# Designs tried in a protein design chat: VH-VL binders against o04291r164to392. Part 21

Target 1, 229 residues: o04291r164to392
Amino acid sequence: DANNPAGLLSIAEEALAEFLSKATGTAVDWVQMIGMKPGPDSIGIVAISRNCSGIAARACGLVSLEPMKVAEILKDRPSWLRDCRSVDTLSVIPAGNGGTIELIYTQMYAPTTLAAARDFWTLRYSTCLEDGSYVVCERSLTSATGGPTGPPSSNFVRAEMKPSGFLIRPCDGGGSILHIVDHVDLDAWSVPEVMRPLYESSKILAQKMTVAALRHVRQIAQETSGEVQ

## First folded at step 6 (VH-VL; framework fv_ragifilimab)

Design s14
Fold by ESMFold2-Fast, scan of step 6:
Structure s14 (fold): chain C 229 residues (1-229), chain A 120 residues (1-120), chain B 113 residues (1-113)
Amino acid sequence: as target 1 above (229 residues)
Amino acid sequence: QVQLVQSGAEVKKPGASVKVSCKGSGYTFTGYYMYWVRQAPGQGLEWIGYINPNSGGTTYNQKFKDRATMTVDKSISTAYMELSRLRSDDTAVYYCTRSGSYSPHYMDVWGQGTLVTVSS
Amino acid sequence: DIVMTQSPDSLAVSLGERATINCKSSQSVLYSSNNKNYLTWYQQKPGQPPKLLIYWASTRESGVPDRFSGSGSGTDFTLTISSLQAEDVAVYHCQQYYSLPLTFGQGTKLEIK
């Protein structure tokens, strides 16, 4: 419920803890994608999950922008995520410590004509951590957690976003280290049997958001900071 | 000196509710999370939940989510934890405790504890 | 949930001797980004609340005697008391604060031989 800020803050803090364990921990079994190399000179690392529900990917990379600017860019999802059709911010709730809770409705484009497009009802929590890092984490609100608000979505299948988002840490010499997690359940049960592996475990779908985010912030860093490739 | 002072021992019947208070002093009350932790006789420590005294926002351990309610009264620097539908296995010492100075979620100052006995 | 397991359940050590208590987490509590282990140790004397001894796995809380030290990383942690004093008789608890729910070990009872 949008009128229960204490309950929403509780959900936000739970989402933050779970997101952080995915972004930097070993709670999830991550497999590095072919063509991505770890190391101090890497500009990006992408991994996908083998043993979680739904489709999960994470990525990490250096960007030549300060944490708040990275967050500002990435929060405008339609500007960089091709699959994002629309984003509607339903409400904005101030939290303590300068944090912000947003209730968001998102519509995506369908990857195939054999299945309906997906939509999401989410809580997005943006806050500064004790170590100076900035975080933007997001998860779906279900009927069990206050339910969605807004009109019926008869042409869409409701998807669930598990705790996902961005952890942005300042680094020495300026710029940021960006950690990304994308974890979604696209309701594979609702699609024809032949298409279920695409919605359950597609490596292509898994890395779409993480790769797009890293490419976009680096593009803007190059355009605004004068960075040479 | 930083102190957390809790209300006195309670004896309750099964099915009743208990509300424990915790008054903070010697620090900025709204600057630290307040945690509730219990300990059954001869057992280990079990986390119930925490509250942000500045916002009133709460996070509960799933085991207690349907029975525990945490609140604060900033005007008197006091936190409360109410546990409903008490069972005999809720007999425990209940502690309030303050978050650490360098990170949330570890506890640097503890109240003296409140013994809650649930018996028929 | 991260499960915390302590060993032994109890031990008896002679005054002046070394006491060692172990704590194992079911998954890593090391946050690679800041290279910190989200692990604490508490001391609890009979009839008293727990008292913070060590945070970040190895950092002593102000006022805690030098004989107490914490070590380990990732999933395996140790609390060491280098020279046991009579006042050290207590139950010792480890706790992880890496992820929710916050979880504690079952406790280790330390007695004098």
Scores: ipSAE 0.000, ipTM 0.399, lowest interface PAE 20.7, mean pLDDT 81

Design s15
Fold by ESMFold2-Fast, scan of step 6:
Structure s15 (fold): chain C 229 residues (1-229), chain A 120 residues (1-120), chain B 113 residues (1-113)
Amino acid sequence: as target 1 above (229 residues)
Amino acid sequence: QVQLVQSGAEVKKPGASVKVSCKGSGYTFTGYYMYWVRQAPGQGLEWIGYINPNSGGTTYNQKFKDRATMTVDKSISTAYMELSRLRSDDTAVYYCTRSGSRSPHYMDVWGQGTLVTVSS
Amino acid sequence: DIVMTQSPDSLAVSLGERATINCKSSQSVLYSSNNKNYLTWYQQKPGQPPKLLIYWASTRESGVPDRFSGSGSGTDFTLTISSLQAEDVAVYHCQQYYSLPLTFGQGTKLEIK
């Protein structure tokens, strides 16, 4: 229940500020991944953080689509994230500035049969900045901030999403520069100790998610332009 | 072999602060949440808060949020709980306790307790 | 906040007889998605810290004698000691871990008759 719109907007704006500092700034120390290539998009940059709670990854790349179209594609998370099982939009709240706040519940597939799947209860904030950039940023909510009051399902362990998302800047002559941040804590303590190393760093999962998003948008851009076979 | 060992009894004046320590041994300290629970003489158990020893992240009972501070020192597998602006009704045995092995928020191993007496 | 209420406040039971302690929550602690009751029982002997007996309402902690059993669902829970031994003299506490803040019952003092 969206019982405190002003409070949700305050949380959304805080998430936006923190996300922007991660996407474009030095608030987190970023280390370029060694041994990982950006795939077909050789101009993509992938970096993992060294000084944050949980694990954070960021990526940046050029895409041949306008910012609003990139945002539309990336907001449909199951279309590009293989490990995403379902996304339910629980509430949609206009932010008064042309932006939109969504309360979202997401379920992920389990990485193995030996460990529980993860789920997320988040606030997603979509807005247009004064420079024509489009932002989609997202973070977890607790019961105190408009999230769930009960425990997660036995098939799922509640994960925490720190401010994460997409900053999409317009390019001269068309297209966009896409900045991606994934910052998550998958709660390793909910599984037996022998299984915890699978979840503790989350380095490979965060990196996989950022690369998947960039690759998917580029694939759709090529198909839309008729440049693919 | 799993053990939580707490610091000794304290006597404080009203308005003072007290800091209780809790040293874990016989398990992976950063693999379990650490909880703080108190018990006033002749009364039931009351939850204060918990800390994630790996991240330092804390969650407090709203009743204690403005006076309690939980910290950890991973290098010596020790958790701390500081309670400030003490009142006579803060007289209690303070326990540190470890999260359950199958789920967070129930407590499977408890420290021996630290008696804190607040009197003028 | 979920309020936990135990009954009776105290009871005396003869050695070898059955002891029954009840715990009631002000709201259900049964999570329908996993069909688990977020309810725990602790034993506390004089001058000692609490000891975990039962979690998930009915699962015994390793090393706990099988004379201890938990039952119930939703809002009404029972701890049963089937054949009371001298070492079972203690205060017994129930706790819910369904939602924060974590809350405990007031305790039930068990004595030998």
Scores: ipSAE 0.000, ipTM 0.460, lowest interface PAE 15.9, mean pLDDT 80

Design s16
Fold by ESMFold2-Fast, scan of step 6:
Structure s16 (fold): chain C 229 residues (1-229), chain A 120 residues (1-120), chain B 113 residues (1-113)
Amino acid sequence: as target 1 above (229 residues)
Amino acid sequence: QVQLVQSGAEVKKPGASVKVSCKGSGYTFTGYYMYWVRQAPGQGLEWIGYINPNSGGTTYNQKFKDRATMTVDKSISTAYMELSRLRSDDTAVYYCTRSPSESPHYMDVWGQGTLVTVSS
Amino acid sequence: DIVMTQSPDSLAVSLGERATINCKSSQSVLYSSNNKNYLTWYQQKPGQPPKLLIYWASTRESGVPDRFSGSGSGTDFTLTISSLQAEDVAVYHCQQYYSLPLTFGQGTKLEIK
């Protein structure tokens, strides 16, 4: 239930467990994306799932920044995700274990002219793991979990974010390895059926978060490494 | 000039299979989805399916899903549609046609058509 | 499946006169969130493939003469040729792209009277 702190922590811990299973395990079947452009920005395998609801993508790569700094950059979603229109932090709650729970409302630009713009009501959980890794994981709060009340809008269709986010592990000698999972269900049932294949199988959507996040962090790392102090 | 050029007419016996080719030129092949549509003599148009040439992902009309196979060869900008277990009522002109990847399944350029005749 | 029905099946119109072809869908093809109708019109001359005329019910494809116009919303659509010319003799097909499978009307044959 999202109406009390203990319920929010329970949802957060479940999301974390599912996210870690996707980020580092085989919870879903991953298939390497075809058509990825080779270049100087080498990225680990960008893969999409074959056996989950919605669209799931996973990627990993090395960045020359410490885990906390990587997390700070990636939490500012509009700075690196072109499709993100706005992000409003509705509530910030200490988790009691050193972590932080945020209730967030996000609006996205429409992915196609044929589909309504999507919005998300999510819980974002940020915490440090015992191995020194930092995690930022996020999932939608649905009506089944006591999700938010809000006025109906013909301009937006509520989308569902399945457990998604960032696992940032420290590397020996400095820097981090960044694991990214993007798993969303854009509620294809609310769009005409003829558009479902273009929407759900869109590699554009699957790759936007994973590729953009890693590239953005690497660009900031390059800028920061130029400082002489 | 944008063109879709299809393979020539085929005559087949019932139970055989036919494979029609469609070569695109004058545009970025992977920027457009390829659709297959047929038209029996004196009848209306019937959609078979479409393929995303970049991924190879396919969507079929359920009526054809068990017999039709769509493929692409990106290196030669060519799409293929194979229809198996042919029946006399499969006699039709088969068209390939394209739609922009982000557009809503309206077809802006059409091949010249391939007549497939199935007779016993 | 959405069934597309055209009327009339055939139509004879004198040169220079207005031709009107109708298309009805068994379900609405209007998507309320973007206020667009998922409907196209194609022209098919004998021995030729179809040619796109109109998409989004009323948007004319580039290169199509302005005597061709599309109208309607929801379930009832019309293709109008304001002044028939000899080269307009063809079969005209409507198509919906609101849901799969993609479906076409049976076609309307337009002839000179």
Scores: ipSAE 0.000, ipTM 0.436, lowest interface PAE 13.5, mean pLDDT 80

Design s17
Fold by ESMFold2-Fast, scan of step 6:
Structure s17 (fold): chain C 229 residues (1-229), chain A 120 residues (1-120), chain B 113 residues (1-113)
Amino acid sequence: as target 1 above (229 residues)
Amino acid sequence: QVQLVQSGAEVKKPGASVKVSCKGSGYTFTGYYMYWVRQAPGQGLEWIGYINPNSGGTTYNQKFKDRATMTVDKSISTAYMELSRLRSDDTAVYYCTRSDSESPHYMDVWGQGTLVTVSS
Amino acid sequence: DIVMTQSPDSLAVSLGERATINCKSSQSVLYSSNNKNYLTWYQQKPGQPPKLLIYWASTRESGVPDRFSGSGSGTDFTLTISSLQAEDVAVYHCQQYYSLPLTFGQGTKLEIK
């Protein structure tokens, strides 16, 4: 359970396996987003899930930065996601294998004028894979995992993040291939049809998160390559 | 009645590989992580790694990461640990052992052990 | 890596007497958020696999006799057998599960005097 460091590591490892299955596998049925096409200057391939719990979106693309630098940039979520109000790192736990587990509390701006703002209590696991790839995987801690989940902040409704994150694979000649998965449940699946605007907001949020992350990293890469020593 | 039953003793030459099996019974196989631990003659216990049978996700002790491979076959509730490029100092009893997937990584049920002897 | 050191390496105790085995970790295995010590004790008889005795430094595993008890916090831990029985002859191992890699002490051999 999430009340202890070894239990947190167990949750982290399971989240990692589930994330990798979504990022590189075919376990989820993916549909290309309208208006998103691969090309030299494109965002890359972006898709949204069909027939799964919550809403999932995934994207992939090339970035002219090394995996560790990509991870560093993307871990600073408020810097690239406009819908993110605040991120508090509550705890940092070394995993003993070079990896890191973070307990994070995030507040998001309200998805619509008719819905409350959402907050998340998550575990974020960062580690290196055998092939030199770097992974940052995050998922919600819920009552099912035990503590250390707190109540939602005043005027916020607790949302759930299913295993999501970034798989960053090194490229020959420098740079990285970035795989992104954002899988969230803003209570859309548990509410009647009358609450459909919240469902659409969850879909839009997932799409925006994947697109914003990829665009931000590419923008930073371009700025870095344009600077003269 | 929970049991972990391992494959029989192996004798290998330096440079060879060995693959040990561990069959679980009497419990929900995917509900528990499978750990591999070895013990050289007259020495203490040494952790090799663990595998999540549900996901196939693995965590290795860095000392063994380049030589050890853990896998599972859920259809027959069996875990495997393969150790390659064997050296004489790999001579040991190899144990499989389980830990609850929600536990803090302490091991409650152990296999009987598999003696692996590496000799020229 | 957290290094676990046991003392003594071997111990001889008469039947019915108290046996005490010590275990020291190179860094604290106490998690401040839950105030728990990530330490366990195993019993290993000749030719047999280890058997879980105690976890969380002081919690006895189901089916383990009440003469076995664990104590300590942080870096210094003790396994106590209040009244030694013949069946208690074994090697005892401590293990930390605070961080990876999981590490064990070298073992303490308990025999009858």
Scores: ipSAE 0.007, ipTM 0.459, lowest interface PAE 10.4, mean pLDDT 80

Design s18
Fold by ESMFold2-Fast, scan of step 6:
Structure s18 (fold): chain C 229 residues (1-229), chain A 120 residues (1-120), chain B 113 residues (1-113)
Amino acid sequence: as target 1 above (229 residues)
Amino acid sequence: QVQLVQSGAEVKKPGASVKVSCKGSGYTFTGYYMYWVRQAPGQGLEWIGYINPNSGGTTYNQKFKDRATMTVDKSISTAYMELSRLRSDDTAVYYCTRVGSESPHYMDVWGQGTLVTVSS
Amino acid sequence: DIVMTQSPDSLAVSLGERATINCKSSQSVLYSSNNKNYLTWYQQKPGQPPKLLIYWASTRESGVPDRFSGSGSGTDFTLTISSLQAEDVAVYHCQQYYSLPLTFGQGTKLEIK
């Protein structure tokens, strides 16, 4: 199923539809996190989901960069996500519609000393929508979809990324509105008791990821407009 | 109304396998984990495992890990539990039950149960 | 594995009287970070599946009569029926969800005297 370009594109399009329903739709009920408020250089709204599998978080904010430049920056995950240990791009496939499909293996540092590090085998789909918006969406591949059939690497818990990513809409007058969704299903009860803190800290990790993405893009926007130390 | 409807009673010989189905209705199927629990005649409840219908991810009680297989078909809101290499002590009523995915802690709705009898 | 032990194995109580069922866990099911006890109670009538009665040790499921109450913390838990009615004749099971595997007590059979 995922060992041919047509199969991969089918998975990519399904992931895109699910991601957009989370980023812009009403499929998930979002609860704003206490203590997060808009400011002059605000990170926008950070919220966690209700009524879904696993832990989902979303955020939005304004960025003084065009959509394609924002997407380029955010695709370089190790540059802005401190907890990202390594990212290996296993293959890059043109989607035939101007988009790009990447097969990616990512290792994350453990969120606490009592939790195992996470790793991911994912498909990442980058494309431009008809309204000029750019999207970068990503989801895990399982053995059923052409992903890994073996166990996770030693010392890692294989995490499942549900459709997650970035929707970057152009603003009138320039710049972009960046929508971020991070949705991870750890299947918390499958981990040993000592590793349960990983599941309970996953909300913190998701929040950290959405905040880090917004802050990093804004930092680069400032560097683009002048010298930064 | 929320319901879990299970397949009918089965009689199997030792060494055979059995596959029990559980159809959910009246709720968002992927919003709840599906747990499997059994009860031998006159005995207490014993947890077998659970499946996340949205991901297909499974967790098994180690006692059943080598013999139990849980699957789902989201298109018909149905979960399955297959138990292989049946022994006479596998004779029990098998239940499916749902647990909220936001708090997978307690089993709020149960199927009616499927009696599996293993005898030669 | 966390071992759940119920007492008594069976109990006969007159209509209108108080019934008390105990459940002990071999280790604490209280999670310090959220201060919650990972303990449930189920009611099972003959020929029927279990029905969720109480979760988080003391929270009644919607639709459960207020004569049912749960109490306790850590390792010692109690289910109380303040005024027994005929429809309460059942086997009652406690269950922990603090640690895998999920484990149940052996059950307490409640009968009318």
Scores: ipSAE 0.000, ipTM 0.422, lowest interface PAE 16.5, mean pLDDT 79

Design s19
Fold by ESMFold2-Fast, scan of step 6:
Structure s19 (fold): chain C 229 residues (1-229), chain A 120 residues (1-120), chain B 113 residues (1-113)
Amino acid sequence: as target 1 above (229 residues)
Amino acid sequence: QVQLVQSGAEVKKPGASVKVSCKGSGYTFTGYYMYWVRQAPGQGLEWIGYINPNSGGTTYNQKFKDRATMTVDKSISTAYMELSRLRSDDTAVYYCTREGSESPHYMDVWGQGTLVTVSS
Amino acid sequence: DIVMTQSPDSLAVSLGERATINCKSSQSVLYSSNNKNYLTWYQQKPGQPPKLLIYWASTRESGVPDRFSGSGSGTDFTLTISSLQAEDVAVYHCQQYYSLPLTFGQGTKLEIK
């Protein structure tokens, strides 16, 4: 129930558990994308889901920034995700465990002119794990959870974000290992039949957020190093 | 109660630019896409583009992409459409219009229109 | 681009009689998943902006008189005025909103006989 603090924390903890299962577990069957190459110039490893509902991708890569810095960069979604139209933080709530719960409204551009743009009402949970890792996980709030109220938004189809986000683990020598999950249901049945495969199972759409996130944090790390020189 | 009020008629020379304004009232301005449509004398309607007043995001008809610029000023609930490098065949009534309540891309409220005349 | 073609270009009908205006799209504007036709009709009186009459091919906009009705599906659509009144003299435009760019028919001019 999203109408009280205990309900919000319950939803946040459930989202965290599901996100971690996707990011590091084996419950979801992931297929590595063709063309990924190992090496210092590699963006990382990107895989798409074979058995999830909707569109799901995960990725991992190394970045020469500390976990908190990576989290701060990636939480500013419009700065690095070209398809993000706007992000409004409606509420910020301390979770009582040192973590933070945010209620967020996001608008995204449509991937095609044949379909309406998508919007999301989400809960984003940021917390530090026992091993020193930082996590930012996010999921949609639905009518079933007593989701947020606000002015009506015209011209959008409501999409659902399944547990998604960032797990940022510190490296012993400095820097971080970044794990990303993007899992969304874009409501494929609301688009014309010819475009439905794009919204149901597109490999291009599946990896778009994960690739953008990895490229952006690596670019910031490189700019930071170059500025010091 | 919902109204779109446009700026007055303009007379321009070929090669000039024109900027038409459209002020919304009686509804949540940022909640609805704003469309621009033109109509040459005695001709049909032609879509120019639309803007999301909340984000400033725009989509243009390819025919106008290199000459049209749509902007918005949320603080005064006003949208603008600027058309550059005007030609004589740009002479038309230009309308701003609001998207429909149940779906994007049909138009439920129209401004009164702005006549733009391009002549030597 | 979806091309919208109206017929006839001009129509003269006596007061109280039925007027029928047709609109054809170059490809289907029916979305099978929601069973809706992305087609709209507008009325434009001389010197005035267009006014929404019908959306979803057959749904009448609030305040539009019952004598106006829309029908058809896929590529072939009809606007019917069951009993023509003097105030109905106008140009009628169909528009598709199935895909971008948004396109309109050329218009049908309705006159009194």
Scores: ipSAE 0.000, ipTM 0.421, lowest interface PAE 17.2, mean pLDDT 82

Design s20
Fold by ESMFold2-Fast, scan of step 6:
Order: structure tokens, then sequence, then C-alpha cells
Structure s20 (fold): chain C 229 residues (1-229), chain A 120 residues (1-120), chain B 113 residues (1-113)
């Protein structure tokens, strides 16, 4: 609810703390995916969580762009996430601490023809940390936290995004270290029983955001480096 | 206001093909799966397949996979189901129906039905 | 394939009386993770398409009269019409959406005595 900015900031700060714990900490047990490469380069690390609700993936990689440029690119989700059908920014709220809170409604294409399309009602918090790092953190809102009070849109199954996003840390030589966490519960119960193990724990589903984000940012960095005047 | 309007009755000879249309109105056409279900005279309902109107992705009942083809034309909010190599036991009312709002694979709005009669 | 069996095949009930229709699945349609039964009921009047009455075994579709109720879990389900009205004469179909292929019961024909 945009009429409760203090409550939204509290939710944003809690989400940020949980996201940072996932991105840089050991709170979640991560299993390295052998042979998995986040893009044409094998610089990144992709890992899948085995001890959390839903599906979580984590990746880390070097990119030849400054933190704020990386954040700008990744905030335009439809430009790099093929399965994103639409993004509607419902509200933009200054956080009062230099950060920005956005209330976002996202529709995704179905991950398989056997499953309904998913939609998300989320809070996205963008801020600069004291060490010069930039963070973009996002999580689902429920009716209890000022989100939607009605059922999902017709033929969409409401998915839950747990604290996910991007931590972008500056490198001494220029460029950034990009940490990505994608943690979602796609409501696998709506999928036929025979397909549920593939849907619930699929490495393909788990890596969509992390792999797509890394590949896209690296592609833009390469194109920028190729521009000769 | 939500409505599915199907094409009219067809009479076909064995071995022919039939193509049934289904026009949606009063809702966002690409936001719902479209299902095809048939009912032979005096018999129960039988699922043929479904299509995602946004992607064109299809899933068929194995029984109909070799003969049924589902397509959509998003510009006119119309779905199609073509059944080939018709047999007398394909005589049935064919329904298009919209997927439910709370979960895939139950059907909340139904077209009026298209009677397809297959006889020599 | 999940086989859906309805009973009885036909039922005659007096106006104002209770009608009970049963549906049995060959395997459970209850998903333990969400505690939901993937079971629907449809009403089909002569010469008309089916109309959704109940989904998730017991959730009434908007606009469906309160006299219609669904109950049951796992493999055994019941549709109840608490006070039969003339307009309720129809064939009633159950359907499972737990697994593909989607399957329907054979239908139960409800008539007035």
Amino acid sequence: as target 1 above (229 residues)
Amino acid sequence: QVQLVQSGAEVKKPGASVKVSCKGSGYTFTGYYMYWVRQAPGQGLEWIGYINPNSGGTTYNQKFKDRATMTVDKSISTAYMELSRLRSDDTAVYYCTRGGSESPHYMDVWGQGTLVTVSS
Amino acid sequence: DIVMTQSPDSLAVSLGERATINCKSSQSVLYSSNNKNYLTWYQQKPGQPPKLLIYWASTRESGVPDRFSGSGSGTDFTLTISSLQAEDVAVYHCQQYYSLPLTFGQGTKLEIK
C-alpha cells in the first residue's frame, strides 16, 4: 500500500538483510552445479540450494561495467528475461534514505505448456550501500504486507518471490562483481503430479534469472567495449 | 460479458477433415488457456487438448495427437481445432472452453458447441 | 490414466428434497503439499454446454446457488443439492485435473420424480 511508506521501508530493509545473507553468506546450503556455465564465458559460479522452500539459485561473476550501469540494465527485466510477459510499475516511492521503493506487478509466460502462467506482486528496493555497492532487492507482497487482497489474475497462478536480486560491488581495476540470487516458489502444486519433480527442482527453472542476467550484462559490456570512435 | 462463440454445424464424409473455430470476447484472450472437449451423442465428455493462446504451445491427449491440430489467431481472438481422417465415431459435439481463474485444467466458460456429423 | 466413476448413472428426486451424486477416482487427486483436491463438478442441461459448478472439490463458482455443495477428499467425492428445484434437471459430470490426460466421469442424469 503506497499510503504506508514507513511499513514498506521496513519490509524493504528486512528483504535486503535476507537477500545479503543469501548472496554473500552461508545461511543457505549451496550446491555447485558441475559443468554449468552462466554464459559464453565460464567466469561465473552457479549453485542451487537444497535446504530452502521453493527453488533458489545463486550466481557470481565479473562484468566490465560500473555498478550503477549494471543495475540500470538489470532493472529493465523484460530486456533480458525472455519469459517475462509484462511488467507494470504501480508505484515509485522515495525511501527517504536515498533509496527507491517500487511496487511492481509482473506476468510471466508459462514455464511449460502443462503449467499456468505465473504472476508476481512485488516490492523492489534499490539503494547504494556505504562501500559503494549497489543493490536491487525484490520480494513478494501478500495481503498481510500491503499487497493484493484478491485472487490472482484470471488463469495466472500467483507465485511467491522470496528475497532475490542483485548485489553489484565495484572492482579496484574498474568494472563490477555481480552477485545474483533468484529465489521463487512457482506454486508447483498446480502442475500434474508426474511433472512436479522436474518443475520443483529443475535446474533449468532455478537458473533462468541468474543465467539470463549474467549473459545479458556480459553481452552489453562486450558491445560497449567493441564501440570504437 | 465473457463469451466463446463457435462456428456452425458440419457434415463430413469419412476420411475428410473438419476445422472448428472459437472466438473469444469480453476478456483478455491471451490470458487464458483454451481447451477442446468433445461429447458423442449420449456419452460423456472427452478431452482433446489445450493451447496457450499467447505462445501457441499445445498439449494433446495421446488419443488425438496424430489427428488433431490446435491453432490460434491472436489478432481476431480466435482459436481453431482441426481434426483429420474423420471416422463415424468422431460424430460428436465439439466444445471450446476457457481455463479456470484459480488453477490450470478446470474449465470455467464454455462455447455453445459445434455438432460434427461424420457419415457416408 | 485416472478413471472417474460416477454413481448412480441416473437419479430421480422429488422437488425440495436432497439429491446426492457420487464420484470416485481410481487414484488420489489430493495434493498433500497444498491440501487441495483437483476435482470439479459441471452441470449440463439438455442441449446446452456444461457449466462449472464447483472446483477444488468444494469451492463454489461465482453465481452458483448455495444449495449446491461439494465434499470429499482423495478418491471419494460428493455433489449435494440440498433442495432440488425444477431448473436443476441436468446431467452432472465430475472431472479430475490432478494429472493428464484430463478425465471425466460418465455423468449422472438427475430427474424429478
Scores: ipSAE 0.000, ipTM 0.425, lowest interface PAE 16.7, mean pLDDT 80

